VHH binders against Uncharacterized protein MJ1408. Designs and how they scored, part 39

Target 1, 350 residues: Uncharacterized protein MJ1408, of Methanocaldococcus jannaschii (q58803)
Amino acid sequence: MSREANPFKKMPTILMPDELMAKALRRGEKVANEMRQKELPWLLKARFVEEHKVRTIASVVADNLQKVIDKTPPVRKLPKFYQEMVEVLVGIDDFKKSMGAFKWASELVRKLGNEYARKIRKARTPQQAGKLRKEFVGRVKSILEQIHPEMAFVAVAREKLKDLPTFKDLPTVVIAGYPNVGKSTLLKKLTGADVEINSYPFTTKGINVGYIGEIQMVDTPGLLDRPLYERNDIELQAILALNYLANLILFIIDASEFCGYTIEEQINLLKEIKDLFKAPIVVAINKIDLVDEERVKEIEEKLKEVGIEEILKISADKDIGLDELKERLKKIAIKEFLKDKDAENKELEC
Below, E stands for the ipSAE of ESMFold2; O stands for the ipSAE of OpenDDE; V2 stands for 0.75 times the mean of E and O plus 0.25 times the DockQ between their complexes.

## First folded at step 23 (VHH; framework vhh_6qgx_2)

Design w15 (from k05 with A35S; at its last look DockQ between E and O 0.09; V2 from the best seeds 0.00; counts 0 for: pae O 11.8 > 2, placed apart)
Fold by ESMFold2, look of step 23:
Structure w15 (fold): chain B 350 residues (1-350), chain A 125 residues (1-125)
Amino acid sequence: as target 1 above (350 residues)
Amino acid sequence: QVQLVESGGGLVQAGGSLRLSCAASGFTFDYYAMSWFRRAPGKEREFVAAITGSGGRTFYTDSVKGRFTISRDHAKNTVSLQMNSLRPEDTAVYYCAAIADYYGLEYTPHEYDYWGQGTRVTVSA
């Protein structure tokens, strides 16, 4: 098992009650046909056939339900990012309840299979053996229908969770700023390689993940690029889950305002993000090639007034200041990542 | 609204017996493992006994094995703790708890989803 992989990718397809029952009945009839070939006295053959049919049906149903449990990670053992995503997308309590239903049904079906198999061994006629098998099948169908809502819930949960992004356990920088401030260009220049696009809740653009050596760079188009007062509570929770990933926030300001937002609007967004995130913030003043130095100094002074201490001046298009930015991002992100690892280890040692 | 209501506590002489009961409502009883915890005076809450949602497996802390028996009644949505050969050290407030954990039995109180208010058991010397 890998702490860096999406923990939900291995979840099996969830069968609904009718689908699972049909699969079990087909397998049971196949076994029954094989057993009918045996040379046995008529009553013993009837018992043997019906007993093996019951045991096969029970195993197919119970093993399928248990497999879902076995291949679904326990919520309490997930990295906190994924715990928050489960809460946001499906609800942790309902998820746990539904897995409890799978466990209950699997154990009960197995218990009933054993009980009915023993009753069939005591059947006095072939008709009694067949009646007992039919009763068993009816009870299994009832159990599956009882947990039908939980089976449907897990099927939906699987679809929502299986495509969550995979993040490496590395120092992580999350990029923020209004659209068109140069985030995508900067990400490509800093990483020097392909940027991978992954799905993320509440954005159709996904998230962009790239790397500077051992530093994970994450750009979140559609998430950290507009005022947060426009978000509903669930969207805000998805944004706040990024706190569990981010060791550093890189906020990009477009000095030229060609992005369509004034410096004041951009600083207001910065203040909102500063209030929501625990990670330190580095601000990059981008597009300095399009404005004079006096304007850049004004922006820098406004940033200091709101409490920003790490400020860099760059032009992604002109490759100005990128080496210093890269060095600064690495230094801070690694420092914060190691602090988080130290705090985690101290909690475990007590 | 979820509710767990314990009953059956009281004062008992050492060597005696008590049967605790916990009535559950407001949730799907069968999908939850049920447990008893206890808090002795001046101590933290400790695990006593548990039973799986299906009722197929039971678990006990070492100090009560052979003396206490946990059971559940799916028709009545109740879990019971039969306490025999009681000792003064069994004196505590006993709590009923429920958990929908699917990967194993949980002994840590903080992981439990629902709790009762408790019933007091006092065992005199």
Scores: ipSAE 0.370, ipTM 0.765, lowest interface PAE 3.0, mean pLDDT 87
Fold by OpenDDE, look of step 23:
Structure w15 (fold): chain B 350 residues (1-350), chain A 125 residues (1-125)
Amino acid sequence: as target 1 above (350 residues)
Amino acid sequence: QVQLVESGGGLVQAGGSLRLSCAASGFTFDYYAMSWFRRAPGKEREFVAAITGSGGRTFYTDSVKGRFTISRDHAKNTVSLQMNSLRPEDTAVYYCAAIADYYGLEYTPHEYDYWGQGTRVTVSA
């Protein structure tokens, strides 16, 4: 499925039992009023009115529930990132169970509508026809009440899931590093300030998305900018979910330490990120304009000691080394993207 | 033809266990909530346990809570009642019933659409 949009944006508003019933009853009554205008014998008219009322009510309820089903993508068909988000935000099992309730109720209401319509057609008196309609309505109300918890759950789930960011199906570079190391500045410089801010349920700062040609750059303020021990379980899961987005990690180190973190601290964070992500890592030593060459070399050597092979020296602020960085990011991200796609396709075929 | 056939009844000593089963046919089983009722000698039929169509919710009369467990198998179109820690007062004919709505489960036996013939459970002192 093309990662072109948040798949949950198409989910309709979930009507609660009372709301849905009110809607259905209104429409039923409207149809009934139209049918009452027909010139028919008394009994035939009564049956006709009640039958059409029942059918309309059934259709409105069943179709509404079915629409939710139709507009909600199956979790198994979602990109892995979104699957993980469903798990983190609402729970996949509960979500599936709840959607199953919608299906059950929709089918049952449709069935009952047909059954009661047939009974009404055979009613011997107008009173009997009316009674059957009332019974039908009562049963529909009962069914909706039965699935009320699931309806409520899906409503909440929708609210959480609809705000997930939209990622394009492009080679994706995720930016990581401590606060104030220059991530945002770098993103703006690399993308020409074409940065879109998206809401993310795990951070108040949102997600920054930019593009360098056909490469997607993602900055996640508040997630990949502090040690793991400072994160709660939900945040950790969210971090792990980024594995399904990232074809490449760009880790930014502040050579000057003006960000408030030592080189050692920054390297420790890098190690954690390296362990968490399957994607390769490119390290950009930033703010080289603020330190001497010897210091930069020292940092580079330390990075090599921890197994970093791709190291670039840059100054986002002074526009130093950015072109080289862009080219390197493109090259690696595209390569990894293609590799990941091939792997995914193979998994789907099995 | 709609059929509900109960099985598993019998004689058991107090403190013992029985598992009742009800096999359903002739209707769309998944659309119906299923219930167990019982009728003791000289008493009226009373609600025992219910399970919703989806199997997501169960209900019990107070006297059997913690002792009885209702379950259903959608693949086999069966509903079961596991009865543990049986008491003489549990002696009754147990009936399986089906209803296509939620509210009929506890309060209105007359609203149930289909009934079994019943299976006798006798608990000796």
Scores: ipSAE 0.006, ipTM 0.242, lowest interface PAE 11.8, mean pLDDT 88
ESMFold2 (binder alone), look of step 23: mean pLDDT 86; pTM 0.886

Design w16 (from k05 with F27R; at its last look DockQ between E and O 0.08; V2 from the best seeds 0.00; counts 0 for: pae O 11.4 > 2, placed apart)
Fold by ESMFold2, look of step 23:
Order: sequence, then C-alpha cells, then structure tokens
Structure w16 (fold): chain B 350 residues (1-350), chain A 125 residues (1-125)
Amino acid sequence: as target 1 above (350 residues)
Amino acid sequence: QVQLVESGGGLVQAGGSLRLSCAASGRTFDYYAMAWFRRAPGKEREFVAAITGSGGRTFYTDSVKGRFTISRDHAKNTVSLQMNSLRPEDTAVYYCAAIADYYGLEYTPHEYDYWGQGTRVTVSA
C-alpha cells in the first residue's frame, strides 16, 4: 500500500528525443516489414506500408509522452508537503510548464500523424509516399527537439522526487534532538515494531516512520539534530516542509549528557526548533536512570524558563515513563490534527 | 514565467460585437491552456471560455455558448475572444489567464497561474 503512496514513484523513465525517436522508428520498421508481405498492387502496397509506418511512429511517440503525464499527478492537487518538496527540489512553475510541453507535443504528434496518413493515401507514386513519411519523421524530430529542455528537466525532477518519503494522513509526531539522546531506542519502544526508513533531502540516514496505533511517528536523524544555522536556504526549506506534516514535536533531551552535548547546547537546539515550527512541543527528559533526581529537577526548571509546558521524564532503556508519554503524545497529536482538519474544511467551504 | 496583456475592450451597443485579444510573452506559449474570465460589478470572477494548447479544443460557459468564440494563433502567441450578440449582462472586466495544459481544463480562477491586468467591456442598452 505504502509502495504506491509517493505520488512520484510511478513516474516512468523519461526518454530523451533521440531515444524516443529510435524506439518509434524501430516499431515503425517492424510494422513496415509486416505490411510489405501483403499481396497488394504496387502503389497500394507503398501507400499502405508508409501510412501504417506513420501511424505507428505517431502512436509510439504520443503514447510515450502521454504516459508520463498519466503517471504524474498535478502538483497543485498534491498534499502541501509534496508541493513544498517540488518547489524546493525542482521548482513548481518549471515542473508544470514542462508537463504542459509533454501534453502539447503528444497532441501535436497525433495531429500530424493523422494529417500525413491522409496525404499518403493520396500519393501518386511510392516515392511520393516515402517522401511524405520522411517529412513526417522530420517534423516529429523537430517537435521533440523543441521540448528537449523540458524532457531533460522532467528526467532530473523524477530522480529527485521518486525517493521522497511516504506519509499517511494521520496525527503526526515529529521527533527531534541531538544524536544519541535515545531517539531511535524510544521510537522502537513506543511503536513496538520495525519502522519504515524513507529517503529525505539532505540526510544520508533518511527518516524513520513508525506508528502508535493511529499516531504516525517520524524520527528525523540528520535533519533536526544539529544547529540550523549550518544549513543553506534551500536545505532549510526542505526541513521546514515538515511543518506541513507535524502536529506535535517531541524533543528528546539526554539528562546524562553522554550524547556529547551539554544541556545548554540541547536547549539551544530546542529553542531553534521552537522558533521554526508552529506545532506545540513536548519535551522528554531521557536517561533519568543515569542521573540523580536533583539533576532532572534542574533540567526541568531550565525548560520551564524557556517556555516549555509539557515535560515528561523517562528512560527508554529502563522502560520508565513510556506509558504516560504514549498517552500524552496521543492526546495532543490528535487534538492538533483535528484542529488542522477543521481549518482545512473551512477553507474548502469558501 | 508568462506575461499576458489584454486589449480590445470598450463600449458597445447591445446586440453588437467586440473582439478581445490577449498577447502572451515567451516561446513556450503553446504549453499552456488559455482562458478568459470576467468580473461583473458586484460579482466574483467567472469562467467564460478556454482553449487547449494543442488540438484547439474549446470550452464555454453556458451563458455565452453560441455567441462567443475563442481562438488562438500559435505563431503570434495570441488568444482571442470574438463576442457577438452582446448583452448588458456581459458588461465586465475580462481577464486572460494561463495554466499548464496537462492539468486538464480548470473552471475556477484560483487554479490559473498567470493573469493579465484585464480589459473593460461595457455593453449599453
């Protein structure tokens, strides 16, 4: 089911002009050879052969271009997450223009195929029929060369978009925090099953998607785990696309600092994420089994000074506090998800 | 990016005719479906007519069908709206709009990506 959720995954390989012409010419010659075996009068055979060659070439080219259109959804009708990713990775306007070029070329090649087939039926000699077919092929080649930039653009776009992550339309919690704070251990404990690993721009580790019942959990290794000032504007926009996904942010703090980052560094990252996302934030203070209660209290007070209202104290390794965390995440994520759905319904009613 | 400029508006007597023109910039004009929308006083923009990029298929709102004809000239990068048997109810600002052709035809203004500034048509009784 999830294999078909990425709207770009089914896009076919994009052929360049010479590749598509070669394919069409091979099929046209196969049909021509079949037609030459018919027992027909000399001129009728020439007309029949050239007409069917033209119709076959037109069909192969037009159908190939149309298949790309048919397998690519209209960008404006996609969920906002995918619209933002198209803008960031390739540019929405150029993508839409390029798909329009495919449609234009497909329809024009069909039109020319019909026109030249009719001319060939009126040919007075086999040489005239062959000349008309050669003219048709030249016209198709010219059309494909005209849209060559758009074909190349779509080929590049396909490579960038085909590996985008798949998300369900469910209440969604995005997990953030420095490396080694226990995010992956916590996710496995909360979901109880293996998570799905998905590609995402600007991380080689991808993102992990798992579930607590109907709650979609998204772990973001390599994305929300280091200071955002290190990212260029395009990378930041790809990260910010998560705003269209997240109903709640779960930020994990390592109380022990064994992750290699001080509590102040971890809180500074939290502040950056808080400023960047609209979703509410729950902070889980993890690894409380490795520090005394006074240290946990100290961290909790610092979080309250930063404006964090939802704080839970856990140990993923020791299964401390996880049931309470699950229930709190579920309650908040569902509330925010329904709030967002109400806003979307009001927009549609306009 | 496509820039659109309308022309041909003006004052005309009921029963008369007027031809609107929309010039488009860019060599990629053929990749867009083109449409005319109009905004009458006190109303929202409404769809009038559209023509596809290739194949020349045309579409009209019911109130103008049989009276208006949309056409395009690919060599000149223009789309035209021939308006016959004009009525006072046709009084509006007429807008030319463009959308990438593979979307299929759209009837709502929000779906169109590029717009002209509009040309005023006034039909007097």
Scores: ipSAE 0.256, ipTM 0.723, lowest interface PAE 4.4, mean pLDDT 86
Fold by OpenDDE, look of step 23:
Structure w16 (fold): chain B 350 residues (1-350), chain A 125 residues (1-125)
Amino acid sequence: as target 1 above (350 residues)
Amino acid sequence: QVQLVESGGGLVQAGGSLRLSCAASGRTFDYYAMAWFRRAPGKEREFVAAITGSGGRTFYTDSVKGRFTISRDHAKNTVSLQMNSLRPEDTAVYYCAAIADYYGLEYTPHEYDYWGQGTRVTVSA
């Protein structure tokens, strides 16, 4: 499956039982009308009409349900990020169960269609043929009613999942830091202003995605920009899900504190992020143009004390240190990406 | 695909009791009607009991009515056959079967979609 798009975008609209049945009956009647034009003996004609009607109804219903199945990727085959999103947004078990209902219903309706078609072919009277058709339709309605809750569930799930952002299967750098530390500015500068805004169900601000060559840069406003204690459970899960996306974390510190947060506060957030993510962290000390060298050194020392090894000094606004940052990000992100891919492949083989 | 695994068979004296269990794989168990069949030595496979997918209806062959009880556990994906007052005539290999139908029970053995491997029940005189 090309990891280049949200895998759920291909899911078709889910027709509810009444809608699907109406569609099937309409098509069945259309075919029946065509068959009624055939020059056949009375009984043969009646059987012929009812049989084709039944087959058509069965096909429409079964094919519709099957299409949903075919266009919905199995959760187990999804990238881990999307698996986690399914869990967070709808629940994997419930989703699987619901898709199972589609499969069950599709197969059963197809089976019944064949069965009743055979019975109709052997009908002794037109009335019997009609009765069999009615019985078949009744059973199909019952089946659809039976899976109605699952259909409704999948419909809701589709609406939630279709809005997930599209990530490319590339080395990915996730940007973190407090508001106004210069994340957006930096992203634009690094990517040449080629930034795409994608919807994200957990924030109203969306996700910003850009590219530096073959590196994917992701900014998640509203998720990694405040302490964890300010997040609800769903947001926390969403944050954790980023572990499956991030090969590298780029944490931005505002050296000037004009963002409204002290260096200590920013470092505390960094610590939290460091604990949450398995990916290595590169820290960029931003806005160095607004402070003296001594202050920058002090910040650097504090970062070293908390175990940060990769520290770069930049000014996104003044285009200072950006080339070095780009090169370092590429190097580390690619390395980590390959490592993660190797690990994933090993897991799949077991 | 549904896999069925029977358990609970064994040797029991006449008048005794056994409880057979059938474990079904998959998450669509509730959509299947379940049945027990048995095959005695030298005889053909015969229907014993069935329960709807919903669990709302049961059906028994006449020879086991009042003695056997079929039940299902939706949470565990299992169907059970409680066999009381067992008779030597109940000696057979018992099979669990499943058919994709939530409400229906009127099926021939050939119409069932999935079968277990069977569990042997021996009732001594």
Scores: ipSAE 0.000, ipTM 0.300, lowest interface PAE 11.4, mean pLDDT 89
ESMFold2 (binder alone), look of step 23: mean pLDDT 83; pTM 0.866

